# VH-VL binders against q9y8t7: the designs that were tried, part 45

Target 1, 261 residues: q9y8t7
Amino acid sequence: MRDSFLQKAIASAKDRTSLLEEIAGNCSPKPGRPSLSSSIREWVYRVGGAVIAEYKRCSPSAGAISTLDPVSYVQATRDASAAYSVLTEPNWFCGSIELIPYFARYKPVLAKDFIVSETQIRIAACMGASAALLIMEALTPRELQELAAAASRYGVEVLVETPDASHAVEASRLAPGSIIGVNSRDLKTLRVDYEAMLREVSKAREQLPGEVILVAESGIDSPDKALKAFKAGAQAILVGTAFMKNPQLREKILAELLQIP
Key: E = the ipSAE of ESMFold2; O = the ipSAE of OpenDDE; V2 = 0.75 times the mean of E and O plus 0.25 times the DockQ between their complexes.

## First folded at step 13 (VH-VL; framework fv_zagotenemab)

Design i6 (at its last look DockQ between E and O 0.85; V2 from the best seeds 0.79)
Fold by OpenDDE, look of step 13:
Structure i6 (fold): chain C 261 residues (1-261), chain A 123 residues (1-123), chain B 112 residues (1-112)
Amino acid sequence: as target 1 above (261 residues)
Amino acid sequence: EVQLVQSGAEVKKPGESLKISCKGSGYSFTDYWIEWVRQMPGKGLEWMGEIDPDDDYTKYEKNFKGQVTISADKSISTAYLQWSSLKASDTAMYYCARGTYWDSSPEYAFDIWGQGTLVTVSS
Amino acid sequence: EIVLTQSPGTLSLSPGERATLSCRSEQSLEFDEGYTYLHWYQQKPGQAPRLLIYKVSNRFSGIPDRFSGSGSGTDFTLTISRLEPEDFAVYYCMQGYHYPLTFGGGTKVEIK
């Protein structure tokens, strides 16, 4: 038997719990954090779609992706991004919760980690995160509900990452008011299935209430792919590695969006 | 020795069902994926799908989804490819291969192949 | 899907000659990974394919050093520095990162 990446990541997250509890013990969520959902809606209204720019220094299979520092990244992306997604997972993604305050100065921040405890959400909120990622495949329905409720108590929005439309619908029921994401990445193999994501985004959009924000996650490395995601029904796209390697991609995406009548 | 051994050649008629097998040996069967690849006569290689024998997780290429079923029995280190109703167009060589993980060496490759199973479907 | 185009379709050479095979991707294979999961397989007549090169340039176990791979982004090359009689076969490139996994159309290296 071989543990999947997700299993390893979850185990790692659980192992970090004691340290996080120590850190979180002396913090309280700060009020006045900008809303991720509001920012996305604003961009949708203004240009037809929102981009969540992800800062990710490492990946499980590639190791270091880019040496681009946060300052340079923000300079390259802030004018064309609705929000930042910040990897805080330290072992596989070289992330840190300490990154959140910096990005939060500029845009709403989505704290991305393998969240398995309320403590993780609390500390993210303390650091200034506007939202936190919940991975549906990493949680039981009950855990998802509980963590979503915890997030609400801390004034943190939730983006529920799902593998397909059916899970997206379920996620919306389990965590009302949450932002729903469909991930192109297969969390078992870590391979990317962009076309499948598009299909699932489309299906999800047909089934979800209109007020639910739908996000296409990962697999986007070109303006064309971005536009297809928006056409499929996503209000926002989350772009990671592609922006780390080519931050100017966001401007190209925006330029394409602006050309759409 | 690490190897995949496939079942023998099949001669079938349209409409018949078929289940061919791929048995792994020499390694931990559940530590690798089983990949299925089709090769039409005189044509190239086509990825059909894969299975994790440990939990029976499957992924199909869209043209093969619903057309074939990939399964496995880890207790006997065997994977299967099956058709409920064969067509003449299913005539091909079918290979199983060992698929590696992202954290294996080599990564995301088919490092061991079965000898192939020739399936002939004709009236 | 990611389309891989191999060229030429057929390469006619004599033993001892250098063979250069191309594999082109319609999109960059350098997306989320620092590594490019482009592999080469050799298939001799009447045999199953075997892994030849993995991740663009790494020889698989037991593969002679006359085989080498190179490339980046969208363009990849398999080189056989000096063809041996046993090297006459069909060679396939494959990308193993994006679903669906895809092979090139193959290049047949045949004896002139």
Scores: ipSAE 0.870, ipTM 0.939, lowest interface PAE 0.5, mean pLDDT 94
Fold by ESMFold2, look of step 13:
Structure i6 (fold): chain C 261 residues (1-261), chain A 123 residues (1-123), chain B 112 residues (1-112)
Amino acid sequence: as target 1 above (261 residues)
Amino acid sequence: EVQLVQSGAEVKKPGESLKISCKGSGYSFTDYWIEWVRQMPGKGLEWMGEIDPDDDYTKYEKNFKGQVTISADKSISTAYLQWSSLKASDTAMYYCARGTYWDSSPEYAFDIWGQGTLVTVSS
Amino acid sequence: EIVLTQSPGTLSLSPGERATLSCRSEQSLEFDEGYTYLHWYQQKPGQAPRLLIYKVSNRFSGIPDRFSGSGSGTDFTLTISRLEPEDFAVYYCMQGYHYPLTFGGGTKVEIK
């Protein structure tokens, strides 16, 4: 039997975490980290939606992606982004926890990795992260609850990434107060289903309390797709490759958000 | 020799059930997924869905979901496409094909195809 | 669903001529991963399709040099530099990344 990409990523994360626990056990979360949820709500109030700009240097299928350095990326995106999603996974996404400070001085940072240990959450916060990603498909319900509780102890918000509305509702119950993501990417095949994601966001919005922040993830590569995700009920969108590859597209998406009545 | 061999042509009446097969040989069957493609008479190709035979993870195109069942028996390296109640509109050629993973060439393409199974449904 | 439109519907040519087949996507096929998973298949009468070109421009194993693919974004081309008698068939493009997987309507290359 072969392991799925998710199984390989979890195994790698456990190996990385074991070493990380040994060498970095003395750090404490930085005080005064801004709130991811508050920034999203501010943008929703002001312009009707929020953009989480993702910094990703590699992908599992493509390897290296043509990308700006962190400083140039922030310079190009800061004024219209509610937050940054920073890949810290080194093997498939070419990320590092050392990237977090470049972004955290300007906006709330979501540390995006395959989180399996509270040590990963603490160290991300040491570097300045405001939030951490928990992948529902990577965790048992009890593990999700335990990691969310640990995040709260470190003053770290949680974005729980889910594949559909049913899981989104369950995630909100298991980790109350978390931000909920609906991901268009199938973590087994790595293919994208934007239309299904749109339907699942709409379904999740109908079933969840209005105060729960919904984030639409992956497959949003045009202004039209961004607006449809907001119309379906997402308060934020997470945009990576489109932002990294197309400066003019970044400007168009932001201009359309500023025009939303 | 890598190949997919499909079961023979079928002539059926509306309302009857049918299960057609796709047997892989010459490769590790559970290392690839199986795709199903319909070609209606005189028409192009339509993706119906796919299965990972290793764990039965299945995806369907929306119009085929609930209309057919895709399954596999990895112990005999065979995938299946099944109808519980055929309609005349199910008359078509059905192909199985081998799909690859994101990290192996030819990525996300269908590199080996079965010979096809013609299904004719008439009242 | 990503719609792929192929043109022309039919291309009537003689052996030895160059064939140029177009596949146009209504949406960009440059998805998150930095590759474009646009593939070309050949189907002869009474036969199953076979893979010719994957990821826009890569020839599959055993495919003759006369077949080549190019394009980006929304516009893709299959070129057969010198038609052989065995090349008269229907050609389909397919995108393999976004669910549902979709094929173009096909271009029939026939002998004139």
Scores: ipSAE 0.683, ipTM 0.856, lowest interface PAE 1.3, mean pLDDT 89
ESMFold2 (binder alone), look of step 13: mean pLDDT 93; pTM 0.953

Design i7 (at its last look DockQ between E and O 0.83; V2 from the best seeds 0.78)
Fold by ESMFold2, look of step 13:
Structure i7 (fold): chain C 261 residues (1-261), chain A 123 residues (1-123), chain B 112 residues (1-112)
Amino acid sequence: as target 1 above (261 residues)
Amino acid sequence: EVQLVQSGAEVKKPGESLKISCKGSGYSFTDYWIEWVRQMPGKGLEWMGEIDPDDDYTKYEKNFKGQVTISADKSISTAYLQWSSLKASDTAMYYCARGTYWDSSPEYAFDIWGQGTLVTVSS
Amino acid sequence: EIVLTQSPGTLSLSPGERATLSCRSSQSLEFDEGYTYLHWYQQKPGQAPRLLIYKVSNRFSGIPDRFSGSGSGTDFTLTISRLEPEDFAVYYCSQGYHYPLTFGGGTKVEIK
């Protein structure tokens, strides 16, 4: 009888979207937003991999994570980051759509939320986001296709978050041209499974065309784990809590990347 | 009284099938996970997997995946662990335990345990 | 997989003595800042395990105050301030956040 965290987050997102429509109106996407995929490819070309640095103030399982303000966070992280993933979900992640401009001035921004409506995508782009997260487990195939099409109309790239390789392949079919994420966090239990994520990234890399950008998400809290994710076939990693808390981690990850032939 | 009551001890031969049960009482069965734990003779505890009895979502430890099946029947507040073909190396004590959600104390812990089912597989 | 290493393997002590049991994790259990989901279980001979301590230091309902837990990161301790006859058992630490869920190898507390 208990709703899962994902079910609660989806219901909350629908309520928030209704309020957003009422208040935000018909804003237009901000011009001149940089490309997330282009930034990732540039880092892969220059260094062999890309880091998406996540700004997250809270999480459901961990509670409060950091009190760093956005300006301080960017100052500490921008030289090692291809892009920012900015949590905009307010209830469990302490995020806000209004955080996006602080990051978008410096790097492409992925708006990270439980996206259920094209209104969320449009408003994220109004604030300067370059890309939006679509969670495959939160959407029917039709909903995923419709939201990806809407993102395209607003000039917003899509990262589709998936739990495994079979979903990654299906996501690439349903949303051609999207960036594909493989997430180590189980959205029902909120536990993490880093080793399973590595296996699924490897399987996805084998089955997807080389030009499809793969992102490894969650569970990367050490340079060794970052290196293993890149060796498994991810072009980018999404690093959250550890990156926020450990200034030396970004330098350690870069050093590990430079060891890749 | 919150309880998990497991089915009785089993003596089986290699190649036979087996389904053991774990019945919850005194609480809302679908509000908690059921965890399965193996203890081989003279050894420690090994997590085998878990099920959410509300929607049958399951997760297996990698070495048990494909070796056992975890299932539940929420209409009778019962979870199951089953083998299609037992091996002598399956001889062990098997516990079920109640697992909590991330937002309910004691978070992610196993707060109630069944009494165990001894499974003996011998030639 | 997170490996939990318990030490010592066996503690031989008398009733009334203090027991200190160690659990070391192969990696930090502070992945997301917040609670550390390290737990302690007691298993008496011939019985199922029972929960003693959850999230490092929280005593479960009905557990005597002679049991306490502490630690952070990779290093955790269960302390029994004064052993009672019923405390001679095997103690397991476990972590409940990272798949697969894992237990330590156990520390047997036995009569000297």
Scores: ipSAE 0.650, ipTM 0.844, lowest interface PAE 1.5, mean pLDDT 89
Fold by OpenDDE, look of step 13:
Structure i7 (fold): chain C 261 residues (1-261), chain A 123 residues (1-123), chain B 112 residues (1-112)
Amino acid sequence: as target 1 above (261 residues)
Amino acid sequence: EVQLVQSGAEVKKPGESLKISCKGSGYSFTDYWIEWVRQMPGKGLEWMGEIDPDDDYTKYEKNFKGQVTISADKSISTAYLQWSSLKASDTAMYYCARGTYWDSSPEYAFDIWGQGTLVTVSS
Amino acid sequence: EIVLTQSPGTLSLSPGERATLSCRSSQSLEFDEGYTYLHWYQQKPGQAPRLLIYKVSNRFSGIPDRFSGSGSGTDFTLTISRLEPEDFAVYYCSQGYHYPLTFGGGTKVEIK
């Protein structure tokens, strides 16, 4: 009877469409954006894994997570991060598309929102995003394909967020060349299932072509959990709230990676 | 009054199937989760799994996945826990509880409990 | 999984005394949420559990003010300021945020 969070988020995104279209009317994608996939691959080569640091000011149930401003956050995370994930959803995450340009000065930026329209992708690209998030559970297969194609036209890479290995495989087929993410968060309950994510990452890695970048999304709040994700088969991990609360965590993760012979 | 009423005690033999029920009343059944909790004799509480009665979405604890089936019939505000083949080790008290959402008050808690169903499995 | 360890296993006290129950989490329960979803349940002999405290320190409806909860991170405490005869029961802490949902082993508060 009640709408899920995802349903609410999608509805909100749809409601924002008119405003976004107005904004998008005067923008064009910026050239020379760095590649998210290339950055991840570089870090994998150099240290065995990549960290995507997420800037998230709010969460649906927590309200404000941290008071860290973007400058402080970048200063704390830049040296140990392959990319930034920037929440642009305004209602639950206190995000803004206006945040993208700042982070894009330093690292490839993943625009993270509930993307339901091509306009959202275009705007993200205009702001300097290297990649955009597509949530598989929020989209029909056709919508996913269409949005992925749109992203390609704008020179924006796609990270497809999936709940499990089977969806990961499907996502790779629907959106060739996309980065595949497995989310530890249950989008229905908003609870975290880190162990399930690990299992699914492992399964996904066994099934996906070797060239497909696999990302373990969220649920990581310690170096140990980070390492386990990498061992499970993830090339990158996306860390959000943990970095907002403890930005130094990224250095600890990196230190652990560097100790791996 | 908001309440969950469970089916009566069961005495079964190993290998038999069993389906126990949990009926909600006094509230919108589909607005809350149904949680199943096992309590072995003289032991603590164990979360087994949950179901959203609205769309039958289920989540299981790994040790119970494949061992039991959680289902619901929202038309009669009833959730079920069932075994295809009982074992002696399944002897326990089984509770259903109302699970709240992240945006409910209280959040992520079991705020209403059924009275429990005692299941005894013996040769 | 998140393991919740309760101590002591048994607490023997007399009516009128103060009871202090501990619950330790194997990992911090503070993650994406601003709130910590650590709850306490009371189970009297022969009865179903009932929600006592939610989110560390909030008394559920109908719960007397002699019950209080506190803590953060990995360490949590349930306090009964003055034990009443009806308070002798088993108390469970539980976390409701990370799958699988888990309970502590329980602390039995028994009459001395």
Scores: ipSAE 0.868, ipTM 0.938, lowest interface PAE 0.5, mean pLDDT 94
ESMFold2 (binder alone), look of step 13: mean pLDDT 92; pTM 0.946

## First folded at step 15 (VH-VL; framework fv_zagotenemab)

Design j1 (at its last look DockQ between E and O 0.66; V2 from the best seeds 0.74)
Fold by OpenDDE, look of step 15:
Structure j1 (fold): chain C 261 residues (1-261), chain A 123 residues (1-123), chain B 112 residues (1-112)
Amino acid sequence: as target 1 above (261 residues)
Amino acid sequence: EVQLVQSGAEVKKPGESLKISCKGSGYTFTDYWIEWVRQMPGKGLEWMGEIDPDDDYTKYEKNFKGQVTISADKSISTAYLQWSSLKASDTAMYYCARGTYWDSSPEYAFDIWGQGTLVTVSS
Amino acid sequence: EIVLTQSPGTLSLSPGERATLSCRSSQSLEFDEGYTYLHWYQQKPGQAPRLLIYKVSNRFSGIPDRFSGSGSGTDFTLTISRLEPEDFAVYYCMQGYHYPLTFGGGTKVEIK
C-alpha cells in the first residue's frame, strides 16, 4: 500500500511530537493576540474581502518556491493583507514555528501545519499565533472536536480546512465558531482544482450560517480568480505561492476589490 | 513488461449498459493511478477521470461526472469504466492510461497507455 | 479549466525537415510548484497515444533526441529537429496539474 502525501505528512507530524513536547513544556500561550476572524470581518466590511497571505518557502514536490525572506514578504504584503498564514511544517514546506513571532508582530497569524496534537496548538499559541489550521481530512471527527476545544482553551481560533461543502457544514457543527476553509488542493493527488473549490465555496455559503467565515484556500493566482472566490461567497482568500512569487498581486487584488461598488 | 490491456471492442444500442476493463501488469497496480481518456471519432483526447486503485478514490471531469463510473478491482489489477445507459454520443475510443503520482518520475503524466477500447453505440 | 491551444492544427512537412509545434495555455502552468507539468504525447494513426516529453523538456524513456521540448509560463514548444517517416502523427500537449486535466486540440504532422 502506498501512503498518500497526507499520510506521510501526518506521520511526520507525529514523529516531531517528542521534540515539540520539549518546547511546549517551557511555554505558555501569550495573551492579547489579535483575532483572525475579527481582522477578516474588518476587511470584508471595508473592501468586501480579506486576503490571508501565506508564507510558504517550499512545497512537497517543487522544493523551494521562493527565496523571499520574511522581512521582504511582510513589506510587500502588509498593507493589503488581513492576516498571515505561516507554514510551520519543516520537512515538506521548509517551515518553522519560529517564523510565527515575526509575522505576529504585524498581523494575525494562522499557524499552518499538519496538526494532530494539542501540543502543536499550544506551541503555536506560545509563539503568538492567532489561529491554527485543522485539516478535516487528516482527523477523525472526534479528533477535530478535541483539537478545536484545545485551541479554544489556548485562545487560538481554528480554521478547519475542508475539501467540499458537505464537509464544511460538518466542520462547522463539529467545531462551532471555527473559520471554515475550502481547499482547492486535492490532498490525495496534490493537484489543484480551483473550479471545484469555487463550486464548493458557493454551496457551502448557501448552507452555512451567515456568521461563519468562509475561506477559499489556494489556487488563486490572479485578481480575477480572487474576485470569483469572493463572489462565490468566500469572505477571505488564502494565497500562498502566488504571493511568494509575485507579491504585487496583493495590490492588484485589492485594487479590484475597491472597484466594486 | 509494464502494460495496460483493455477489453475488446463493443457494439451497443442506446440505453444499454456497458462496462469495459483495463488490466495492468508488470508493475504494482496500486502504486499508480488509472486514467480514462475519451477520443471521439476524428477528435482529440479528453480526460474523463481517474482512480486510485488502492483505495478507490476517484476524480471525474465535470462533464463525465454522473455519466460514467470509474472503478477498480485491485485484486486482479483491473480498472473499469462503465455506463448505465449508453447514448449514441458515447461512440468513441476509450483509453486507459497509467497515471503517475506526484512523487513519481515522471510526475503527473500518463506514461503507459492501453491499446484502447472502441465503443460503438448505434440504433 | 485550463485551455491548451495548439498550433498549427496541421503541419505539412517532408522527411528531414524541422517541425515546430506550439502549445499555449490559457493561464500560467507554473503556479503552485516549481515545476511545470506540461507534457507532450504522440499518437500515430490507429494507435494509442504515448508519452513523448514530460515536464516541458524531458524526453521520456526511449524517445529519440530529435524530439525536444521547451517553454515556460503559457507558451510551450515541441520541436522535432529532423522528421523521420515514423514521426508523422498527431501530437498533443497536456497539463497534468490542474483539474480537470486537459489536452490540447492536437497538431497533426503530415507528410507533404
Scores: ipSAE 0.846, ipTM 0.929, lowest interface PAE 0.5, mean pLDDT 94
Fold by ESMFold2, look of step 15:
Structure j1 (fold): chain C 261 residues (1-261), chain A 123 residues (1-123), chain B 112 residues (1-112)
Amino acid sequence: as target 1 above (261 residues)
Amino acid sequence: EVQLVQSGAEVKKPGESLKISCKGSGYTFTDYWIEWVRQMPGKGLEWMGEIDPDDDYTKYEKNFKGQVTISADKSISTAYLQWSSLKASDTAMYYCARGTYWDSSPEYAFDIWGQGTLVTVSS
Amino acid sequence: EIVLTQSPGTLSLSPGERATLSCRSSQSLEFDEGYTYLHWYQQKPGQAPRLLIYKVSNRFSGIPDRFSGSGSGTDFTLTISRLEPEDFAVYYCMQGYHYPLTFGGGTKVEIK
């Protein structure tokens, strides 16, 4: 049991992609997919920040997570969400690419998986995804550049998930025009460091051009933490299923955003 | 039998270097993390940092980063805690413990502890 | 950083009595729904700590059933239903999920 979770997830993704290539053939990206970045910018303009609502049925650290079916989840959350982050990884997150259409009808969808090939990006777009996750820690610089270029060819935006400000700046250079995430979760240990994430978001905001969208990820499970992430310089936050199901927390976030100058 | 055995007590003067050891036995050393915990005289427990002996990935508590070095030699199933220049304030008991993570019960707990190494630093 | 505050600092009891030890977290420990990674350790004088309870309420292997844990959110409790002579020790709670890992200040259970 020496392989890290990330190593296991990457190996699994390669196996899944090989089968997908054989079965899915050469589908084309669905036309008319909305822009993730445009939705985020619209929410920032109108209320000072954007919420990306994550649909996740399992996690490796917590196991099964109590959540709603996709239809009920969208009905409960769409009025507070700029976009959906949909887990498509089946083994540890209990996700599937077949989940994407339930969300894409209503909002831009970020396909969240361990993406290692352009086939995964194309197939996510075939299902209606507007953007795809690239995990900087899972890719060499050349792989990141190549996958970002492939995403551009398919009309798919990229969110590059990074561990800190220096990587966030590097990711912006390697994948120009991408959305940049700073993740509080250590991908080797799966522990979180929320306070470090706030510091790294602030550092990244100082070094990145204002037009670069910065997303704070993981560990944001209360209105206070959401507000602090926005004040640190994030334009969007990625918020988990249990948080989004709670009407009091959703309404409190919206009310606090309207009070930010 | 699964155990962590630490090196013996040390009496040092300020400015001296020191490297203490923690040897694991009875299990696959590279399958678990090693945690270091300080206990100052009469005080509670403080997490100092951790190492994955398989690839030397190391994480430090912020106040210990730069003050100590955590390392491992997986060929002899041993982790180390090291000072380049001891201070009197380093006087404490130092424990190593075996850590587990998300996929191994007891998750994120320290299930096996070394006996401790007392380090005394005085002029 | 997550601060764990234990109370009381000292609990003076006789063998056979029930001990109730409190651990309060400065923020909720329910961040990953399903499991809370709050653990309890026992440290006898001159000995290393040993794990008693992990994930709030799970007894570690070999721990007597007189030890139990409970709680959620920010408030957690270790209960020793009937104190035995060997149970007089210091007890620490620890959270193992958020960096930095933190221990409570300890509760000393001593003989009256």
Scores: ipSAE 0.699, ipTM 0.858, lowest interface PAE 1.2, mean pLDDT 89
ESMFold2 (binder alone), look of step 15: mean pLDDT 92; pTM 0.950

